# VH-VL binders against DENN domain-containing protein C297.05, part 16

Target 1, 138 residues: DENN domain-containing protein C297.05, of Schizosaccharomyces pombe (q9y7q7r449to586)
Amino acid sequence: VNEIPGWNDVDLYPLFRALSIPNILVLFEAALMEAKVIFLSENLGMLGYASQALLHLLYPLTWQGLYIPVLPRRLISCFEAPCSYIIGTLSYFFHMDDVPLDNIPLVVCDLDKNSVSTFGKIVRLSRSLRSKLQAHLK
Key: E = the ipSAE of ESMFold2; O = the ipSAE of OpenDDE; V2 = 0.75 times the mean of E and O plus 0.25 times the DockQ between their complexes.

## First folded at step 7 (VH-VL)

Design n7d (from n7c with heavy chain T31D, light chain S30R; framework fv_gevokizumab; at its last look DockQ between E and O 0.09; V2 from the best seeds 0.00; counts 0 for: pae E 5.7 > 2, placed apart)
Fold by OpenDDE, look of step 7:
Structure n7d (fold): chain C 138 residues (1-138), chain A 121 residues (1-121), chain B 107 residues (1-107)
Amino acid sequence: as target 1 above (138 residues)
Amino acid sequence: QVQLQESGPGLVKPSQTLSLTCSFSGFSLSDSGVGVGWIRQPSGKGLEWLAHIYWNDDKRYNPSLESRLTISKDTSKNQVSLKITSVTAADTAVYFCARRSYYGSYSFDYWGQGTLVTVSS
Amino acid sequence: DIQMTQSTSSLSASVGDRVTITCRASQDIRNYLSWYQQKPGKAVKLLIYAASSLQSGVPSRFSGSGSGTDYTLTISSLQQEDFATYFCQQYYRTPYTFGQGTKLEIK
């Protein structure tokens, strides 16, 4: 994975420790197609690490959507944004019904459970590309 | 394995309150992302979603019945309860409880076998 | 509310047949559509979610397709145990709503 200039402090280890490679690939694919991505954790630090790591994996592509690594409960209405976003929030504040479903696919990732759920269709990479990326990430 | 089982009075008189209980195993309502909902089915008819309760005690109701519905949970007993007030013959149906989870389909992935409730004088 | 309408209330078929059941929503539900199987005396079973995703443990002969307002459940080769009632459900918006059901019977 190429380093992003100025991102010398980006640590991918927390994400790779929390999630399996297949789940990371799903998040990567979701980000590539500018889907909605929600990170859940009981640890605020993990939210920051996860979202930053995902953005790092996209390099040299830059995320063009809404980016809120840690969303407080009082700003839950941000989930209603009719645009792509990467948002993290504490698990116990999150409610799926507060997230309107629309034509933009949604991926919900629980970092504490190594779980990724997809709502809508995510465009997948070819098997060959997936295999290559998987091998590279290992 | 995940299992759910509904229990109810079988017969209820008009204007009374119907109380239903869903007992489940194989999962806990202390787990984040988990919820249990109620769906009913009149004989020979389609399914109607009634209410849903989540692990964090957030609740959702069918707007057409919200004024009559109360859903609650007892996490320690692995139970979810539903109360329907002022019942009429239109509330005669098989009542199901079912699980939903953020982790997976977020559809009703496991159901009970249902319990028949007849409203009659 | 979003109305869900299945094309047929009952359908007769034989083992080995390719069977299709259609479901139409009153508005675009953006692939937030699930299919269920119901048999008398048994718990309802989730077959397909997100319009085309196969639920874990469900035989591969079941598949879902469609977009917008129109969706289809397909059984590529009908088995004896597949005779049942099938329901579609949208979870695009509350209240969640179901189709009226399609009963698949033995010809």
Scores: ipSAE 0.345, ipTM 0.809, lowest interface PAE 1.9, mean pLDDT 93
Fold by ESMFold2, look of step 7:
Structure n7d (fold): chain C 138 residues (1-138), chain A 121 residues (1-121), chain B 107 residues (1-107)
Amino acid sequence: as target 1 above (138 residues)
Amino acid sequence: QVQLQESGPGLVKPSQTLSLTCSFSGFSLSDSGVGVGWIRQPSGKGLEWLAHIYWNDDKRYNPSLESRLTISKDTSKNQVSLKITSVTAADTAVYFCARRSYYGSYSFDYWGQGTLVTVSS
Amino acid sequence: DIQMTQSTSSLSASVGDRVTITCRASQDIRNYLSWYQQKPGKAVKLLIYAASSLQSGVPSRFSGSGSGTDYTLTISSLQQEDFATYFCQQYYRTPYTFGQGTKLEIK
């Protein structure tokens, strides 16, 4: 019988290499409220690793929106989806104009620049809960 | 309080590179979702969107001109530049820069007064 | 490319007239449509965005309506300062495109 790992077994290293703790918490808060999350990088591997790390950070919650860690160019219309999503794409393919203006709340994370931009209102966790998560992530 | 102003060479010879600068005040390209774009108008004709650049260096070009256009920004100087290579008489126009916000009005809400560029010998 | 068509190139009217200018898109643009005013030698002014939302500082005699592919700009009582050229523009998908313009002239 296989044992399912908890928080301690999630591979978060790719996310920590790319982003500051405050930025990781914004991504976590966005994912908890089922916002739309876009990862950008020039590195295909980073898109996969970061997307997977975010999903693992949500454990035991399961992501029920779209999950496309590396978006093929032919599928750019997936940004139009009205539901929550986690989508990664190469930075040079991505344009803000590909996302309809009414698809908020939205978070755009550039993994190569440690940059997280939010559009619309993201519900923040309480200070106590953020402190607990910061301690656990370190 | 938002102001944009174009500056350009006035006259450019065919086959040369046209360089334009947009200087602005009352906003910053450090603000998420803010961008600046370029639009031109040949004499007696309609408006044509050329390119825009966002705060995060995201760039878009009109596909019909993409091979000849380069847009760039200097956030600390509040400037956006456009270069058009290999110009011809067809590039003679008034050139405008304008602010675009991903939020707010969702369109080009503030424009400069425009600068005329003539391409001739 | 999304083509924007303003079928009327010029329109003559008198002060006090109600004026309607139309704009058609070649496909649904989801109300991502703006109206601009251009006077000779002046900066272009945004009048209407999102098809019907009035830009701050624009007189209430200006209004926008329409949906899908068909949009209109209405000036309810024309003033002397309203003689200008009016452009529609879609900002739904790049390349962003403008109508050819409608010049509003004194009758």
Scores: ipSAE 0.078, ipTM 0.679, lowest interface PAE 5.7, mean pLDDT 86
ESMFold2 (binder alone), look of step 7: mean pLDDT 92; pTM 0.938

Design n7e (from n7c with heavy chain N56D, light chain A50Y; framework fv_gevokizumab; at its last look DockQ between E and O 0.63; V2 from the best seeds 0.00; counts 0 for: pae E 7.9 > 2)
Fold by OpenDDE, look of step 7:
Structure n7e (fold): chain C 138 residues (1-138), chain A 121 residues (1-121), chain B 107 residues (1-107)
Amino acid sequence: as target 1 above (138 residues)
Amino acid sequence: QVQLQESGPGLVKPSQTLSLTCSFSGFSLSTSGVGVGWIRQPSGKGLEWLAHIYWDDDKRYNPSLESRLTISKDTSKNQVSLKITSVTAADTAVYFCARRSYYGSYSFDYWGQGTLVTVSS
Amino acid sequence: DIQMTQSTSSLSASVGDRVTITCRASQDISNYLSWYQQKPGKAVKLLIYYASSLQSGVPSRFSGSGSGTDYTLTISSLQQEDFATYFCQQYYRTPYTFGQGTKLEIK
């Protein structure tokens, strides 16, 4: 993974400890196609680590959508945004019914369960690229 | 394996309150992302979603019936209850409870066999 | 509310037949459509979700297709145990709504 200038404090270890490589690849693919990504965890710190790590993986591409590493419950309406976003929130308070579904794919990642749920179709990388990335991430 | 089973009074008089219970096994409502909902089906008709309760006790209702519905859970007993007030003949139906989770299909992936409730004088 | 319409209330077929059941939504539901199988005295069974994804444990002879407002459930080769009522359901928006059902009967 390329080093992001100015991101010297980015730690990828928490994400890689929490998620399998295949799940990380799904998140990467979702971010590449500017899907909606929701991170869930009981640990607020993990939300910050996960979202920052995902952005790091996208380098040199920059995320152009909404970015809210930790969304408080009172701002649940942010899920209604009709645009791409990366949002983290506490798993205990998250309900899928609060997320309007549309033509933009949605990926929900539970960091505590190493689980990725996909709503809509995510454009996958070729097998060759996936294999290369997987090998690189290991 | 996941199983759900509905129980109810069978017969209820108009204007009374209908109480239903869903007993389940093979999963827990302590698990985040998991919920149980109620769906009913009048004879020869389609299905109608009524209400849903989440692991964290958050509740969702069909707006057309919300004023008459109360859903609750007892996690320790693996039970979900539904109350319908001021029932009429239109509430005669087979009532189902079903599981739903956003870790899977986000559909009702497991159902009970249903319990018939007839509203009659 | 989103209305789900199954124009065919009943359909007769024979074992081995290719069967198609259609479902139409009153608006675009972006493939957030599930298919269920209902038999008397048995629990309703989820067959297909997100229009074309086969639920785990469901035979491969079942398939779903469609987009926008129009969706189809297909049984490639009808088996004896497939005679039942089939319902579509949208979970694009609450309240979730179901079709009226299509009863598949023996010819």
Scores: ipSAE 0.625, ipTM 0.885, lowest interface PAE 1.2, mean pLDDT 94
Fold by ESMFold2, look of step 7:
Structure n7e (fold): chain C 138 residues (1-138), chain A 121 residues (1-121), chain B 107 residues (1-107)
Amino acid sequence: as target 1 above (138 residues)
Amino acid sequence: QVQLQESGPGLVKPSQTLSLTCSFSGFSLSTSGVGVGWIRQPSGKGLEWLAHIYWDDDKRYNPSLESRLTISKDTSKNQVSLKITSVTAADTAVYFCARRSYYGSYSFDYWGQGTLVTVSS
Amino acid sequence: DIQMTQSTSSLSASVGDRVTITCRASQDISNYLSWYQQKPGKAVKLLIYYASSLQSGVPSRFSGSGSGTDYTLTISSLQQEDFATYFCQQYYRTPYTFGQGTKLEIK
């Protein structure tokens, strides 16, 4: 799909392979409002690919928050950061208790399970725009 | 086949330390994402989560009891232990251990049958 | 602490009935909710995790639904072996807390 300059299916394939279109749209909406995004997977490469694919979806906007596509266990306290972030970690290191209750809006995406959970208010695109994007992405 | 079994003293006097051991088989705490926790049930009452410990020695405690609780593991023996200091009659309960792991979506997917501990003089 | 309330302590039903057990959290737990079955003399059994996902080996007559603060366990056609006490539990934040239980009595 080439609706936006710099997009192509090859750069976005890891997300489409892992997630349904509705879930990808939730991630896109969360990133547009500069929420906190956490990617989980048992596959280290997938964490990097998905994080980078999300940045590609934002073009021409640039991500200004914390960006740590692969977070080691010793740095788990980075989830406490008050700023927006995109952080990925191995699924079995992550516990919801590691994220303060007031660190919202937050989206947690398990890439291995096609699971996107939202916490706090995520501003959605209009219904017609979501439908148009879904049609073009399929 | 995953199995867990609790063992404890049965009877403990007030102010003593209660020591519990969970022995398990069919899984190992050397496996990433695996943990074991403790839950208790006083007679005729609901369940209360106490603590759990993961393969990487990450420990979580019920905050209301944290100063009295110590959880530990012996991975080579497939055992997890819990100590509760300064016990009172309020600590009389059936004590369960249960597995909690990433692969079980962090729910308690296998439980022991429980062991009754009575605190009385 | 997040309180979990099961408004019905005891419920009677007949074999074949559709049974619904409810659970309310004192705050949004974002589907971090599980349902357990406890029978006398047997180990506690996990039925449902993440609000609606059926645990392996659990009969398909069990289902979970709900979101936010309100969750339900449904047994679509009650069987004799379903006599038990059912607990909900949140695992969103420590301390992980349980509902007080709903005892299901089959007549």
Scores: ipSAE 0.384, ipTM 0.781, lowest interface PAE 3.4, mean pLDDT 88
ESMFold2 (binder alone), look of step 7: mean pLDDT 91; pTM 0.934
ESMFold2, look of step 8: ipSAE 0.018; ipTM 0.646
ESMFold2 (binder alone), look of step 8: mean pLDDT 91; pTM 0.936
OpenDDE, look of step 8: ipSAE 0.271; ipTM 0.789

Design n7f (from n7c with heavy chain T31D N56D, light chain S30R A50Y; framework fv_gevokizumab; at its last look DockQ between E and O 0.66; V2 from the best seeds 0.00; counts 0 for: pae E 7.9 > 2)
Fold by OpenDDE, look of step 7:
Structure n7f (fold): chain C 138 residues (1-138), chain A 121 residues (1-121), chain B 107 residues (1-107)
Amino acid sequence: as target 1 above (138 residues)
Amino acid sequence: QVQLQESGPGLVKPSQTLSLTCSFSGFSLSDSGVGVGWIRQPSGKGLEWLAHIYWDDDKRYNPSLESRLTISKDTSKNQVSLKITSVTAADTAVYFCARRSYYGSYSFDYWGQGTLVTVSS
Amino acid sequence: DIQMTQSTSSLSASVGDRVTITCRASQDIRNYLSWYQQKPGKAVKLLIYYASSLQSGVPSRFSGSGSGTDYTLTISSLQQEDFATYFCQQYYRTPYTFGQGTKLEIK
């Protein structure tokens, strides 16, 4: 795993414990293509871990979209942003109908259920790259 | 396994209120991302979406019928109810309830067999 | 509202045939399109979602394609149990709307 300078406190373990490797790869691919990524959990701390871990996996690439690890309910309109974003929110307060479907693919990840739902086409890595990355993540 | 079953009065007089109940198993409306909707089908016609209710009690209605529709849920009983007021012959149809979830198709992935409701004087 | 049109209301075919059913939306629904199978006295069955994704448990002879406003359901080799009515549905915008259906009958 790539080490990000200044991010020595980043712990990937919670994410890897919560999600399968295939699901992590989907999130990684979504982030690479600057899709919309929504993390759901009943644990606010887990949202922070997940989003930070995803950004860590992107190193040395830097996320250029909107980044809101924990979105409060009062700011639900942020899901309407016509741009790439990584947003986390409590699963109970999240409603898919609050997210307009547009040309930007959306990946919704429920960290508590180890579930990834894709809305739109995500550009996948080649089989060889996927295999290598998967082996590295294990 | 996921199962849904509709129940209704079979026959309703014009101007009365139609009450329908959907009983389901294999899932819970306490689970985030899950909802149950109602769809109807007049004989020989296409399907028409009526309403949908989610785990958090968020409700969505077909705008063309919203003023006459009321959807509700009883999570403890695994039931969803639909009321249609001021019914007319145009409301004669087979009524279906169906599950929808964020996780998977985000469409109606499981349906009941439907219940026929006839509006007649 | 988005109108869904299945231009063919009925289609006759034989077992083993390749069958294609078309569905057109009044506007771009961006692949948020599902296909359903309906048989009398049975629960409606989801076959395809997001235009081309096969629902779990559905035979691989079913496939979906298309984009924008035009979509197709294909049965590569028709089986006896496939004679039924097929509906398309958009879930791009509320109110969700369905096509009028295509009844697949035995020739």
Scores: ipSAE 0.321, ipTM 0.809, lowest interface PAE 2.5, mean pLDDT 93
Fold by ESMFold2, look of step 7:
Formats: structure tokens, C-alpha cells, sequence
Structure n7f (fold): chain C 138 residues (1-138), chain A 121 residues (1-121), chain B 107 residues (1-107)
């Protein structure tokens, strides 16, 4: 991905290490529409690295919502924010009961299981563009 | 394949403690992101959520019944248990256990067949 | 507590009919709504979650819609196996609560 401005192997490696290309594209589409994104892992470093990698996928766009790549247990109420966010937390602390779904779509990504779950309507890129991006990233 | 099965006493006398066990297969409570809950259906009535327990032993109870309910798990045996103290005829119902998982639905996606418990002298 | 109301307790229909079942919440549940199918002596089946998402293995004739406080389950072409009781359930806030059920009967 050295040929796309702002995308390079070092910045994106945490996502490619943890997730399939289709799942990475779902995260990209969610971030483009300013959805809510939750990263889960039992590895604190992975939470930070994956969150940063998602920001790099957005280049040249910038993230305007809440950004808390490692959320401590005492602040779990941050999931109630009525705005878009990228928040990472340890899987051990995460209960879906703590996350209200609202009109803003939600994506929950478990980095340890290559799992991306979506709640609400995610606007997909055109089939042609998705195919080109998948080929380029491989 | 995910399967859950309830077992219970069938008949319980008033004022006694009702004990139920949910045995399951196809998933484990050793993994984060899953829980098992209990729902009941009194005769001729709708469904009522009672409690659920998560992999990390976090427990959630229906507040109207919380003082009478105890939920627990045995992860190594793939079992979840529910106790209801001081039962009355109002506790006569079919009792179901069900899984809650974040891997897609975040809902009660698999249920057992149910077991009837009757409270009668 | 959030009350879920299915004001229609029974509904008669014929095979091939399009059927809608409604469910109303006492407050905004932000699409945290599931639809279940219940037949006597059988495990309850999840049909729809998050108001409109189809559970895997459920026939595409089932669909869900709605938002806020008002939600519907639609069966586009009723089949013999669809005669059952249908419950809505909110899972936005504890205690999780169910509608009273709508029994779908052969006309």
C-alpha cells in the first residue's frame, strides 16, 4: 500500500496482522461515514496500534469524533456518548449491555478473533472501488 | 452446533427453593463476549427475563426478582445454574436458558427447549 | 422498566398472505429490538435482531422494520410452518422485556 498517500506498511500492519482484507474495508467504510467503532483485544498495545492504523486508512481525511484507543474500566460510560467515536477497550471489560445503539451506526471489532460486527446501516463503497482497494491492499 | 438444555425438579412446594441447571455445548464461557441467561413463561402469559451471567462472572438480574435470584456458572462443566428462593404459585412457568453473544446479534440467539416447573402443594 | 406492547393477541391468515405484526415500546429503544418465534414444546427461535437484521438460517420472507418506539415484523408470503406465536423483545436497558405475543393462526 506504499503507492497510496498516507498508507504505508508500518502504519497499517496492526490491522493487516489482525484482520482479513474484507473486515478492514468494513472498518474503513464505517470510519468514512463517521460511525461508532469499538476495538476489542486482550492486548493493550494492539488496541492502540489498531486505532492508529484506522486513522491512517482515512488519509487524507481526519477523524473528528472521540478518540480513546485504550479506555479504562472506570470510564466505560464513554460508550454512551451521542457522537461518533473510535474507542478501544480490553475484551474482559466489554459488555454489550454498556453500549446504547442510536442513530449513528456501530461497528464492534474483536482484533483477537478477526471479527467485525455491524449495527445499523453502513454505506458501502461501490463494488468497483471495493474490488480495486482489495486488490491494491493485497 | 450450539445447544442448550434445561433441567429442573418439575414440581416444587411453596416456600422452597427452585434450582435449575442449563447445560450447553458448542460454545464456552471461558471465552470473552458470551453469556447465558434465564427467561421464563408463566402459563398463559408472556416471557419474563430473569437473569444472565457473563464469562467474567458479571451478573445481571431482573430488579423485581433480584432478592430471590442467584445465578452461577461452572465453566469447566459448561453449566449455568439459577436458584429462586421462597417460591409461590406465581413462579409456575416454563423456564428457558439462552445464550447471549456479541458475535453478530448481541441478542438471545440460541435457546433451550424449556422445562416446566410447577409450584404446588 | 420499558414496556413492550403487542396489542393484537391473535391474527388469522392464510398460506400465501402478507402478514405484519406490530410492537410498541414505552420509550425509544434505539433499534435494540429482536423478534422471536415460539411453537409449543420447541426451542424459541431468534428471527430478527437490531430491528431489521435477519438471523442466519431464517428464511428471507421474514423482515423487520421500524425505529424509535414503533417496530414491525413482516412475513411476505406466509408458509404452513410460520403459524406460531411471535414475540418482540427490547434489549436496550435491563430488565429486558418482551411483548405479550401475537399468535398467528390458520384462517
Amino acid sequence: as target 1 above (138 residues)
Amino acid sequence: QVQLQESGPGLVKPSQTLSLTCSFSGFSLSDSGVGVGWIRQPSGKGLEWLAHIYWDDDKRYNPSLESRLTISKDTSKNQVSLKITSVTAADTAVYFCARRSYYGSYSFDYWGQGTLVTVSS
Amino acid sequence: DIQMTQSTSSLSASVGDRVTITCRASQDIRNYLSWYQQKPGKAVKLLIYYASSLQSGVPSRFSGSGSGTDYTLTISSLQQEDFATYFCQQYYRTPYTFGQGTKLEIK
Scores: ipSAE 0.028, ipTM 0.644, lowest interface PAE 7.9, mean pLDDT 85
ESMFold2 (binder alone), look of step 7: mean pLDDT 91; pTM 0.936

## First folded at step 8 (VH-VL)

Design d8h (from d8e with heavy chain F101W, light chain L99Y; framework fv_daxdilimab; at its last look DockQ between E and O 0.14; V2 from the best seeds 0.00; counts 0 for: pae E 9.6 > 2, placed apart)
Fold by OpenDDE, look of step 8:
Parts: structure tokens; C-alpha cells; sequence
Structure d8h (fold): chain C 138 residues (1-138), chain A 119 residues (1-119), chain B 110 residues (1-110)
């Protein structure tokens, strides 16, 4: 990944260690279409790394939705927001019942299990572009 | 002060069951998971499993599947570990430990409970 | 599940630096940054010394540091002191959603 001005301190390594390239691409596609993205981990630090890494990958695009790297339990109602968001929260407290599904696609990523669950339709990149990005991320 | 208070030493016969308790204090019990780790005399640490004190979910070591049960009592802030069908090689010091929110590490440990299995 | 591989023993003189290796696989040490190190004195419970490969909990001496390369994590103890004599265990989260410990390393201060 190319260096981005102002992002010299961004460490992508934790994300790429936690997730496979195909899963990272799904998250990238979800972010591009301004879907809802939820990061789950049992490690608070990992949540920060993951969300920051995703924003870095979007460059030169800037995320316009709600961004909460670490959502405390007391603010669980934020999942009900009728807008695009990138939210991280501890798997320890997380329940899918807390997340209402609407017309905005939702992607839930468990960073500890290298798993991505998609709710709704995610617009995929073309096969050629996906291959190029995959090669670039490797 | 954050601490885990474990029950006293146990002596059991082969085939019996043992239930060790771990009472948490100094922090919100349901906010942290509890892991159980044992150590046979002169041997290393062996992970047994952990329990989510908020959800009640458990994950056990494969070798102990079917013989171990971890439970919680939120009203008393106490975690329990039951091991059934005891055999001599289950003789060990059994530790409960709090699982932190960072790195899946175990940051607070009980003093251990010696369980001796002998005929 | 097989334990992570540690040397049985490591020794050093006071003031020296020693390193303990912890070798696993891509399913544990190599797959995650969830490596922890524990110090255990005889008859005592383990004490967390390092978490997330490199981080020290509050109260842990800065003489203890951690690193990782590939499937091998390392604990370095600088300025070795008599009180550092103990058993040290590494641990890692695994792809099976479990935890695994190393076999332990006896550190002796000569």
C-alpha cells in the first residue's frame, strides 16, 4: 500500500494478519458503497487498528458516515442509526439482536475469527479490478 | 483491589468429580471472562477453557470436552469449574484467571487450587 | 493441542540480556498478534509480563520486552537480575478459537 500523507503512523499489519485478502476486499467494497460495517474483536486495540486500516485503504476517498472505532456498551443504540457507519465493538458484549437490519447493507467482521457476514447486497468490484487490488494487497 | 479468590485444596478418588470456585472482587464481574489453567506437578501451564461472564458462553480445550463444565453465578461474582471422571493425571494446581480486553491475555490470577487424584 | 516450543532453559549473568523464543505455527503465533508472556516463581501463580507481543502491563519493568517474527515470538530480559530467575511461559490465541501455552523456560541467573 502506498504511503498516504498524514497517515504515516497507520499500521496495516494487524489487519492483514487478522483477515484474509478476500475478506479485506469485502470490507473495502462495503465501505465503497457506504454500507454499514461492524468490526468485532475481543481485543480493544485491534478494533482501532482495523477501522483505521480500512479508512486508509479508502484513500483518496474520505469516509462520510458515522465512525466509531470503539463503541462502549452504553452506546449500543448507535447500531440503530439509519445511516452508513463503521463501528467497532467488543465481541464480548455484542449481540446481533442489537443491530436492526434495514435497506442499508450490513457487513459484520469478526477480526478474531477472520470471518465476514454480509446482510443485504454488496456491490462487488469487477473481476479485473478485484484481481488487481488483490495483487496489490499481497 | 482486584483479586480472584479460589476454593481450598481437594482430594478425590479416580472417577469422582471436583468443582473449584473462583470468587471475583474489585471489578465488575460480568465485564471480564474467566479462564481456567492447570499445572501438573513439575509441569507447564495447560489451558482448560474460558467462560464469558456476560453471555455465559464457554469454550473448552478439546482434550477436556465432555469432562469439563464452566459456569458462573453473577449474584455472587463467582466462577466455577467442574471436572468429571477424574484420573491420576488430573492431579494439578488449578488456576482461574481473568481474561483482559487486550490481547486475550490473562491479567489477574487466583492463587490456585490443588486437586489431588489418588486411590 | 500441541504446546508452543520454548527452550527448556536459558541462563545469564547479572546485567546481561537474555532472549527466550516461542515458536508456533501460522495458526497461532504466526497468525495473530495475541502473544503473551508470563513469569512464574516457585509456588506462585503466573504473572502477566507482556501482552499483544510487545506491550507491558502497568508495574512491569521496562527490562522486559517482546517481539515477533514469522512464527516465533521472543521475550528479552535486559539487565538480568536475581529476581528474574523464574519460569517463563508464552501463550497465543489460535485459529481454533482456543489458547495455547508454551512448554515453559527456566531462567537461571548465574
Amino acid sequence: as target 1 above (138 residues)
Amino acid sequence: QVQLQQSGAEVKKPGASVKVSCKASGYTFTDYGISWVRQAPGQGLEWMGWINAYKGHTNYAQKLQGRVTMTIDTSTSTAYMELRSLRSDDTAVYYCARRSWYGHAFDIWGRGTLVTVSS
Amino acid sequence: QSALTQPASVSGSPGQSITISCTGTSSDVGGYNYVSWYQQHPGKAPKLMIYDVTNRPSGVSNRFSGSKSGNTASLTISGLQAEDEADYYCSSYTSSYTYVFGGGTKVTVL
Scores: ipSAE 0.463, ipTM 0.841, lowest interface PAE 1.2, mean pLDDT 93
Fold by ESMFold2, look of step 8:
Structure d8h (fold): chain C 138 residues (1-138), chain A 119 residues (1-119), chain B 110 residues (1-110)
Amino acid sequence: as target 1 above (138 residues)
Amino acid sequence: QVQLQQSGAEVKKPGASVKVSCKASGYTFTDYGISWVRQAPGQGLEWMGWINAYKGHTNYAQKLQGRVTMTIDTSTSTAYMELRSLRSDDTAVYYCARRSWYGHAFDIWGRGTLVTVSS
Amino acid sequence: QSALTQPASVSGSPGQSITISCTGTSSDVGGYNYVSWYQQHPGKAPKLMIYDVTNRPSGVSNRFSGSKSGNTASLTISGLQAEDEADYYCSSYTSSYTYVFGGGTKVTVL
């Protein structure tokens, strides 16, 4: 590809390939408010790429919660943590009942379906700021 | 072939309990949740609750909380639903259904178990 | 939690298109894209026809399609055939992390 230097668009490419821009912005808004974020995919490598891309989108902010881009099946109890996290797991052994819902909002993102589901209240960026970010990310 | 095989019909008196079994075959049991849904004669479908086939976490319909227990046995790939303190209006066909991982929907259903409660 | 609202019955002639509505609230149909539709013939178990509002499982005819607007989901059956005569139920995931069914719609092919 003949890419021009600038924002690290290569590091964001996994999210762009998997998700629409509006869905990427929901993930960004969720991460800014320290929600629980779960990535699902049948593709093991995609989980790592998407999780890392979300961290790059937050730069220069650093993620302070749990960060487990590929969660093995035996550690499913990590979804019970009462704190914010970014956790990825293979779709075939994830089930919503493994995630106790509390006062911390939850976002579940299926990378294979371009699907972002939110549980609880996510504070949205202003319409003006969202439009500017959408234009920049295109 | 993916299948859910349910136990046979039951006749019970008011005040008794019933335990219906649902044996899964043709897929990895622990990868999918099981919902229980009942249907009184001539009536619609009523969701009763679900159970996680991996860790046994449950969520019951509010109206049945306290009277229903759902369990699993991963060694036999079998889910169970027990309804206690039976009343005549518990007469229904009781279905188990596999909860689809991707759609929050029920993609495979058992044939149903008729439970009749009569004095 | 009340059942989702469906019409009691819908009728159509062979070859027509019919629609079945399923109305909920912002806490279920309006708030989530986890609406599913089930077909049930007399004496049989329900069969999944549509999941995630619009998706068909493999083996389900493309004559069945789903959609949603606001708090109302819809199932459309195009090219109505005699075997489509059955009861149809919608279902939704809810903000209480439960599932709710509609009251059911009897489809009659005239």
Scores: ipSAE 0.008, ipTM 0.595, lowest interface PAE 9.6, mean pLDDT 85
ESMFold2 (binder alone), look of step 8: mean pLDDT 93; pTM 0.950

